# Ledger of designs, part 19: VHH binders against p49116

Target 1, 238 residues: p49116
Amino acid sequence: EGPLLSDTHVTFKLTMPSPMPEYLNVHYICESASRLLFLSMHWARSIPAFQALGQDCNTSLVRACWNELFTLGLAQCAQVMSLSTILAAIVNHLQNSIQEDKLSGDRIKQVMEHIWKLQEFCNSMAKLDIDGYEYAYLKAIVLFSPDHPGLTSTSQIEKFQEKAQMELQDYVQKTYSEDTYRLARILVRLPALRLMSSNITEELFFTGLIGNVSIDSIIPYILKMETAEYNGQITGAS

## First folded at step 12 (VHH)

Design ue5
Fold by OpenDDE, fold request of step 18:
Structure ue5 (fold): chain B 238 residues (1-238), chain A 121 residues (1-121)
Amino acid sequence: as target 1 above (238 residues)
Amino acid sequence: EVQLVESGGGVVQPGGSLRLSCAASGFTFSRYDMSWVRQAPGKGPEWVSSITGSGGSTLYADSVKGRFTISRDNSKNTLYLQMNSLRPEDTALYYCVKGGYLPWRKTFDISSQGTLVTVSS
């Protein structure tokens, strides 16, 4: 078999709503996040190995790992998104909710810790200066994770993950030959993704979705939607 | 020219059911995601439901989830909305829209007359 990823899978360009408002409201945050989510899902769709798993398996797989993919996307697109500003805005919005006594102390702590984890993860990735190829492979490794409960075709998923890992290794060896431990430094960041709650991520970024649609519900839709409309919307007017 | 013609609206009591239809022409129906949008009196348009081109996936607003079912027959170029357990708050003009669910969509391309659904006791 050929490589899992090609150069076409390295491109990951997020288009943000423009202009950025002075005040980042819930809608702006949700739109930005939604654009990233859709981009991530369509990226996954573009991988032949992903397609080979079938629709049911694909849906299950993405449902299991969407938060990790999304988070890697946040890290990769942190600069374009002005992620720090977005997170700060989210915190400000949360403060309003806190003042209204809508959240328990424990919940507030959980949410704030989650935001901290997101920021730290993204900072750590920036510090490592992860390039587009490395991100692509990392996303593939995360996508093809066989250890989620309820998955079918786990052997095949594992095979794809191994392939992603090998390709990443080869790339790092070739590109960063002087840095013997770069691969290890990159891979050890992945466990941090599993510490982050998908529910909290959804609450923070996607509360403003039209119709109050859940991420769980929207995933199969994104995976099966006609791509022409999506492509037309992201390249044209938002 | 894209044409969408809604039908099936009417007056129904709370708890009742209606089935809306949308006849589409002027484009390759199966290649487009489709949506239902409604506009209640004095309110702006509200997204109700979407279905992918192939019909393989559907999406619903939380307000109608479990009560409404969107479907399509690509051989007939027709979009459907089965509405069960109707509520007074479902009263609106319902529009068929070419295009699917996009969270960042600012406007819906409503070019049809719609079909009126009135839920009242």
Scores: ipSAE 0.918, ipTM 0.962, lowest interface PAE 0.5, mean pLDDT 94
Fold by ESMFold2, look of step 14:
Structure ue5 (fold): chain B 238 residues (1-238), chain A 121 residues (1-121)
Amino acid sequence: as target 1 above (238 residues)
Amino acid sequence: EVQLVESGGGVVQPGGSLRLSCAASGFTFSRYDMSWVRQAPGKGPEWVSSITGSGGSTLYADSVKGRFTISRDNSKNTLYLQMNSLRPEDTALYYCVKGGYLPWRKTFDISSQGTLVTVSS
């Protein structure tokens, strides 16, 4: 069998809503995040190994890992998204809500801790100068995780994850041959992704979704939607 | 040319049911996601529901989830909306739209007259 990923899976081009509003708002943040979510889901569905798992397994797998994929996408696209500016706007809004006594103190603490973890993760990835190939393999490793509760076909998922790990190892050893510990430094970042809260990610980035749909309900739709309209939006003239 | 013709609207009591139909022509129906959009008097268009081209997945606005069911019959080029437990706030002109759910979609391409649903005592 051939490589798990090809060069087409390395390209990860996020286009932002235009024009950028003078004042960041819930709609701009939600549209920006939604573009990243859709890009991440379409990235996953383009992988032949993912296609081979079948539609029900695909949906279960993505429901289990979407926040990890999204968080890797945030780190990869942090500059294009102006993520630090978005997070600062969210923090300022939360601080105003505290002053106006509109939220539980315990909930605000949870949200602030999540924002801090997210910023620290993105900064650590930037310090390592993670490249596009490395991000693609890291996304594949988190996508093909066999240890999520409730999954079927775990042996096949594990085989694909092992292949993603092997391809990452080969790439790092070839490309960064002078840095013996680069692979280890990269891989130790991954466990933090499992501890990111999907609930809080939805609150931070997806409050403004049209129709108030949840991410869990939209995932099977994105995975089965016709791609022509989506590709036309992100490509412009197709 | 793309043509979408809605039908099945009418006046119904609260708690009642209606079934809307949309006859589609001028394009390969099964290769497009489809949506229902509604417009209440004095309000802008509101997305209601979408269905994938194959019919394999559906998505609903929270305001209608559990009460409305979108479906399609690709052999008849027809989109449906089964509306149960209707409420006065469901009163609107209902449009069938070529295209699915995208949060950044600039406009829904409404090219039809729609079908009026009125829910009143």
Scores: ipSAE 0.761, ipTM 0.904, lowest interface PAE 1.0, mean pLDDT 89
Fold by ESMFold2, fold request of step 18:
Structure ue5 (fold): chain B 238 residues (1-238), chain A 121 residues (1-121)
Amino acid sequence: as target 1 above (238 residues)
Amino acid sequence: EVQLVESGGGVVQPGGSLRLSCAASGFTFSRYDMSWVRQAPGKGPEWVSSITGSGGSTLYADSVKGRFTISRDNSKNTLYLQMNSLRPEDTALYYCVKGGYLPWRKTFDISSQGTLVTVSS
């Protein structure tokens, strides 16, 4: 009956590793991306509607949408992360890999196209000046997507997505009343998220995870881990 | 006072099995994720496996996945590591650690003696 999200779900503060190295490396990129991933997953698990779906449904839902949620996080935190600098470092690495004949031409084309799509998406979101409330509801719309194969409780998931859409509409209408087409401009950006490859995202941002674990295996762990340790690690209160 | 006491190590032939135990005291065991970490001769500590406080989810380093099984018994305040298909590369001092997996953690707060596992002919 209440709002889908509260003000605590609007706050999305990414803390970057310090100090920033003189030269960006795979470790710094992976740690930065991992912090965003964990922030995104803890954001999702804190939502009462998400909690109400149950643990198996939670895991299935996040496995289906984590890359879209992560990509929204990249766009929201692009300035804090210095994302343009990170992507430039990745492109330079790819150019060196071509010179050393480490990657096939087809793979390079695929990866470069993905980077271009990611840059275009982030630029379009910045150009629209998407605010924190809008990001929170966009992430909820993406999270509560009932159309992924293999999901249970799809009728309840659909109801939560419709609620997120309605609350976004109400927010935009109230806050941006002079821009009658803002909601439409925002919503037409979402299909681009489904074009992002989770495999390429993992290769670009998550090479070097301790133990070489996959994102697919980490997701159920993050969703069930004790929150106190995570909160202490991020806030510095241990 | 947090105490972690490992046991169950020994000498075993390649392909063999061992079961490690870690008795925990001085804290509410079920409220903490737990990990196994190992240190081979001349190397730094290496994360092996983690388990959530409830036991509901586990993670494994790719080097041990499919061969090792982490588990816990919260009624006995005990963490376990079942190690099967052991290899010489698994030779190490194994430590029980209070705390779970964080993908950027490179150091571990080891305050115990550990238990030695040696895999050799």
Scores: ipSAE 0.626, ipTM 0.862, lowest interface PAE 1.7, mean pLDDT 88

## First folded at step 13 (VHH)

Design g47
Fold by ESMFold2, look of step 15:
Structure g47 (fold): chain B 238 residues (1-238), chain A 121 residues (1-121)
Amino acid sequence: as target 1 above (238 residues)
Amino acid sequence: EVQLVESGGGVVQPGGSLRLSCAASGFTFSRYDMSWVRQAPGKGPEWVSSITGSGGVTLYADSVKGRFTISRDNSKNTLYLQMNSLRPEDTALYYCVKGGYLPWRKTFDISSQGTLVTVSS
């Protein structure tokens, strides 16, 4: 028994590669996105309820929801990442591909639509002024989603999600007592996350991973890796 | 003092197999993820594979996936790389490295002599 999340789970400090290049490139974008992915996975693995589900269930959950967690991370860290600058650089790259006839017009439209959805999601979260506690609970609600196919222990996962929802409700009502509709406005943002394509996210942000590894292959690794080297990198000295 | 000693390299024909070993000392081996890194003549270091401290999870560069198998024996403080279906482009000096996979890890702390693998084409 106890709260699902503690204050230690609210900390979400992204350290960017330094310095930011004058002209953004695939390597900088991929390293930046990878740092956010690792931060998101280490956040999830630190939650006692997540640990209690066991390794197979943990891997299945994260494989199902990593794109939603990543997108929440993008919204939360949009300022420190200079996300609008990164997205502009991606758009410029796509325009170069059009001039060289390297991509079909249909694919480019699909990718541009995804970028618009991402920008609109991030803008909506910024307009609501979502705080760190709210982000932590939203990430927990997304992580403990019992609806994904192939999951075991779905009743336990659902109980954890309900606990995350209850703790978010209690936090919002206590902290934003004069804003009657804040919880509802926050929760109605979540369905948009299911519209984000993990395939397109991987193409936008994860081109050039060292060794050309897939996101599906690195997730189990991140969840079980020893943390000493990773923790040294997040001090900002890397 | 950390020591890593690679062995098992040699000359093989394309399609052949080799098994590399890395004897580790001077640190608590099981508490560290481990990696294999290779350096072809005239090229920079290239990450090949990593394994978690417990040995439960492995990760491979796409160029070697399905052909190479990383493993470890924590009771012997030894890291292994089984290399099958070797190709000329696998020709390199192979190094054992303390530390796992990180996409922002731009340098490898190579403190060993490595073991040479030559695949004749």
Scores: ipSAE 0.711, ipTM 0.889, lowest interface PAE 1.4, mean pLDDT 89
Fold by OpenDDE, look of step 15:
Structure g47 (fold): chain B 238 residues (1-238), chain A 121 residues (1-121)
Amino acid sequence: as target 1 above (238 residues)
Amino acid sequence: EVQLVESGGGVVQPGGSLRLSCAASGFTFSRYDMSWVRQAPGKGPEWVSSITGSGGVTLYADSVKGRFTISRDNSKNTLYLQMNSLRPEDTALYYCVKGGYLPWRKTFDISSQGTLVTVSS
């Protein structure tokens, strides 16, 4: 078989809503996050191996790992998104909830820690200067994780993950030959993704979702939406 | 020119049912996701439901989930909304919209006249 990823899978360009408001409101944050989510999901569905798993399996897979994919996307698109500003805005919005006594002290702590973890992870990735290829392979490794409960075709998923790992290894060896331990340094960042709660991520970034839908419910829709709709949401054109 | 024409609205008692239709023309219907949006008197537009081009996946607002069913017949270029167990709060103008669900969208490009659904005892 051919490679798991091609050069076409390396491209990951997020288009932000325009214009950027002076005050980052919940709507802007939600739209930005949603665009990233859509981009991430459609990236996944563009992978032949992902398609080969079948609709039920690949949907379950994305449901299991969307938070990790999203977080990797945040890291990758941190500059374009002005992620630090977004996170600051989120914190500010949370203060309103705190003032209204809507959150317990423990919950506030959890949410703040989550934001800290997100920022720390993104900073760590920036420090490593992860390139587009490496991000693509890391996303693939995260996507094709066989260790999520309830998955079917786990053997095939594992094979795809191994292939992603091997391709990443080859790429790093070729591109960063003088950095002997780069691969290891990159891979050891992945466990941090598992420390992050998908529920908290959803609460922070997707509060502005209309219709009170969950990310879990929207994932199959995103995966099956027409390309024209995807392009429309990215460019803002209908 | 894109044309969307809604029909099927009317007056119904609480607990009743209606089936809305939307006749689409001016574009390749099957290649576009479609949505229903409603606007109640004095309120802003509210997303109700969306369906993918092929009809394979549907999505619903929590307010209508379990009661409404979106469907489409691509051979007839028609979108449907089966509304069961209607409630007074479902009273609104219902619009057919070209385009799918966008999580952040609060406004929709409504170019049609809509069909009025009134739920009243």
Scores: ipSAE 0.774, ipTM 0.899, lowest interface PAE 0.6, mean pLDDT 92

Design g85
Fold by OpenDDE, look of step 14:
Structure g85 (fold): chain B 238 residues (1-238), chain A 121 residues (1-121)
Amino acid sequence: as target 1 above (238 residues)
Amino acid sequence: EVQLVESGGGVVQPGGSLRLSCAASGFTFSRYDMSWVRQAPGKGPEWVSSITGSGGSTLYADSVKGRFTISRDNSKNTLYLQMNSLRPEDTALYYCVKGGYLPWRKTFDLSSQGTLVTVSS
């Protein structure tokens, strides 16, 4: 039995839509987010252990953790995405919508707090200077979480999570030998992901999806789509 | 060398049904996701539905969800669209497209002739 992750799983390169518009519209934001989502899902697909769980279990896992994976992806790709600019644009669009739609004060607060939590999480990860290997293992730990309701094969999922944790520990010990508490500092960031609403994330980033499809609906499709189709579109070429 | 030939269009009353077919050639059909796209008069192309290469997963626009069913027979290199409970707003030229659903796709290859669906009382 080999390692859970290989070097191929460390690579996580997001290609942004080009050109970047002067004004970040909903379409640009949605395309950017969608590319990240697809990248994250295809990353998961590339893990042999993930494939071994079967299609039904795979779908259930991703449905349960897509928001966390997406958020880790935002953190990892924050610089390339100009995430702060995107979030600012989202806030701007939200403010306009709030004025027009007369959203409740409580809802406004919830959405703004969510945006704040996203920004803070990404900032915290940047401060920790998390590298590509650490992100890969963190995503694996999040992906192979056995504590979601309704999952099958929980024992196997747990084993994969433990393996991810062990490999992360080994990596950190080897790479950051002088920082004895780095692993702990990294892992304590994970609870923040569970505080974030997937519904709000979907509303903020994915309102411009073609056909108005839900993330819940698109997940099974992404997990089963032909790889060649995705690869052909990575550069943003239509 | 990619060839896509749509058929099955026609005139139907509201609430009626049609089944569209698309014969594909010039590529390994089973290795590609496929889509249906429609274009109403005076409007731009609208994505309708997609199906993965294996047929294991399907996706639908909200406008057709619950009424349309996309399917494929890889042994016959044929894509299908069963359209039930048709509405006047479904009137369009329907195209079979090589490729699946991609949120960042801006254009569709509508090089085929398409098949016309007209829903009118």
Scores: ipSAE 0.880, ipTM 0.942, lowest interface PAE 0.5, mean pLDDT 93
Fold by ESMFold2, look of step 15:
Structure g85 (fold): chain B 238 residues (1-238), chain A 121 residues (1-121)
Amino acid sequence: as target 1 above (238 residues)
Amino acid sequence: EVQLVESGGGVVQPGGSLRLSCAASGFTFSRYDMSWVRQAPGKGPEWVSSITGSGGSTLYADSVKGRFTISRDNSKNTLYLQMNSLRPEDTALYYCVKGGYLPWRKTFDLSSQGTLVTVSS
């Protein structure tokens, strides 16, 4: 019992690789994206309700929703990441791939449509000026989604999702008391996250992974890795 | 001081097998993820495999998946790499590294001696 999230779960500080190279390259993009992915996964595992579900359920939840969490993270950190610059560099790379006949035209069209969807999602979130509390609750709603295939403990997951929805509602009503429809405008954006392809997200942001591991295969590792090592690399907050 | 001592390298024919060991001391072994990194002659370091502190999860580079198995025995402070179906491209100096897989890691602490694996006819 108690609130689903505490103030520690609202803080979501992404630290970018330094220095930013004069020419953006696949390694910088992949490092930046990997930092966001690891931050998102460690955010999820820090939630007491998530911890209470147990390791197998935790892994299944994150495998089901990592792309949605990552996409929310992109929107939340778009300014810090210079996401528009990263996407422009990716688009330029795709144009070079056409010139060098490295990718099919159909695949490039599919990838460009995904980039458009991502840009539209991030723009809509920016126009609404979604704050850190709202992002934290939206990520919790996405994380505790009972409707993904293959999940166990779906009744408990649904209870946690309903609690996240209730706490978001309470927060919005208190903080934005004069904006009657803010909650509805926020929640209507969530279905767009289900349209984001995890396969294309990997191609856009994770092609430079050391050892060419897939995100699905590293999720169990990320969730079980020692926190001290992670803190020394990403979230050494002090 | 952290000490990592690799052993088990040698010369094997293609298709052969080899088991590497790494004796760890000077730190709380079970509190750290561990990795194997290799360096072929004239090339930079290449990450091979990682294992979590508990041993509960493992990762492998594409070039070694299905052929190599990383493991650890926390009661003996020892890291292992079972290498099967060896290829000439696996020829390298193999290092045990304190720390797990991190996609942004550009450098590795290769201060140990390593153990040489040579795969040739």
Scores: ipSAE 0.496, ipTM 0.802, lowest interface PAE 2.4, mean pLDDT 87

Design m23
Fold by ESMFold2, look of step 15:
Structure m23 (fold): chain B 238 residues (1-238), chain A 119 residues (1-119)
Amino acid sequence: as target 1 above (238 residues)
Amino acid sequence: QLQLVESGGGLVQAGGSLRLSCTASGNDYAMAWFRQGPGKEREFVASISRSGSYIYYADSVKGRFTISRDNAKNTLYLQMNSLKSEDTAVYYCAADQYGRYKSPNYDYWGKGTRVTVSS
């Protein structure tokens, strides 16, 4: 039995649609978010331990945790995505919706609270200077969560999560040996991910998705899609 | 590919000061300074995280050298004070693509700038 993750699982490079439009719009935000989602799902698919769980278990696991993986991806890629600019554009749109009475006051409060929590999470991760290896292990810890209802093979999933935790611990102790509290500082950020609403994430980032289909329903298709096929659809080259 | 260009090297009298700069083509990297003295292997000097929040120094330079960065200008600095003859070396700027401020392997390197400390 080898390590859960190899160095090939640490590379996580998001490319944005080009060129960036002069004015941010729903289609640019949705395409950018879709690229991050695809990258995150294919990152998970590439892990031998994930492959070992079987296709039905894999689909169920990703359905349960996709929003947490997506949120970690937002934090990791916040600079290349210009996430603060995207969120500012969304806030301006919400202000227009208030003026036109398009949304209830309760919904607007929920959405603004979610945006604030997302900004706080991303800022806290940036202040800790979470590195690419740490992000890879944190994503593995949230991916292999045995706590979600309806999962099969929960003992095996738990063993993989324990292995991810051990590898993160070993990595932090070897790399940052003089910072005895770094692992603890990193791990206390994870509970905030459970506060993120998948419904609000869909509204913020995936409103332009065809048919208003939930992310849960398209996950099996994303997991089966080949990278070359996805790139062809995005670029229109084939 | 990230490009790193050092500058600011030169001849300086022992006890003096010198400031090195490294201009980068991007700023989303953990950065470090290394040096290689005559007949010696390359050795670590100092490193700084992407945000600048985490800094590490080799014992030989602690208290005398200060690493800093200006992310708006994509520039890394090394302020060297109380220079000694032992500080004579070619100084290299290095960057880690994974953001490790204590990296075992750096991915990008500059060509170096020479610092000579005379008595």
Scores: ipSAE 0.659, ipTM 0.849, lowest interface PAE 1.1, mean pLDDT 88
Fold by OpenDDE, look of step 14:
Structure m23 (fold): chain B 238 residues (1-238), chain A 119 residues (1-119)
Amino acid sequence: as target 1 above (238 residues)
Amino acid sequence: QLQLVESGGGLVQAGGSLRLSCTASGNDYAMAWFRQGPGKEREFVASISRSGSYIYYADSVKGRFTISRDNAKNTLYLQMNSLKSEDTAVYYCAADQYGRYKSPNYDYWGKGTRVTVSS
């Protein structure tokens, strides 16, 4: 059996909405986030192993891990997205809600902590200088997680995750042979993803665009979206 | 496509110093310096990760050369001290699109800048 990932799965290029507004409004943030989400889903779809699991299993996997994939995407695309600026804008928008007493003190704390976690995670990944190959494998490891409830084909999922891990190991050993502990250093970042709330992520990045519709509910549609349609979204062709 | 433009080359006496610059059209890349001396193959000089957290040098330049970058200016630098005649070469800036500071093959290359060290 061939490798889980190929060079075609390493490229992960996000195109930001144009033009960039003087003030980062909710729409721009949501559009940027949506493009990243679509890119992440498209990436998953491009993996033969993912396709082999079937539509139902694929949907279940993505529903289980979309927040983690999205977060890894944020980290990977932090520079092109100007993520720090986006997060600052989100905080500013949140301040308006706070002033209007729409959020409890506890909720405010939760949201602010979540934003901090996101920023910290992305900073940590940047500091580690995670490369495109490593990101691809990390995303695969997260995608093919067998430990989510309700999954079918768990044995196969586990197998794919193992392959991802092995290929990452081989890659790191080959590319960064002088850094004996790089693999471990990279892998220990993954638990941070599980601490992040998908609900809060959805609220921060997607509420202005999807309203009361959940990311969970739209995932099947995104996964069925044609590549041409996706490309149209990226190019802004209306 | 990333554009790389080297500058700062010239004639310098042995024991002297020179600072090379490479201006890039972007900053989200791992960067490296290579050089090619007369009659020699192109060889690795130094590399630096996107954040600058990881730096590597060829043994021949270790302790004498310093690679650095300013991401705000999209510029890569090579400070060369204690220059030797053996350092005479065309110096090239290179970038890896995947952010590999230990890239097996860099994707983008500058046209090079000539450094001549006289005895």
Scores: ipSAE 0.858, ipTM 0.933, lowest interface PAE 0.5, mean pLDDT 93

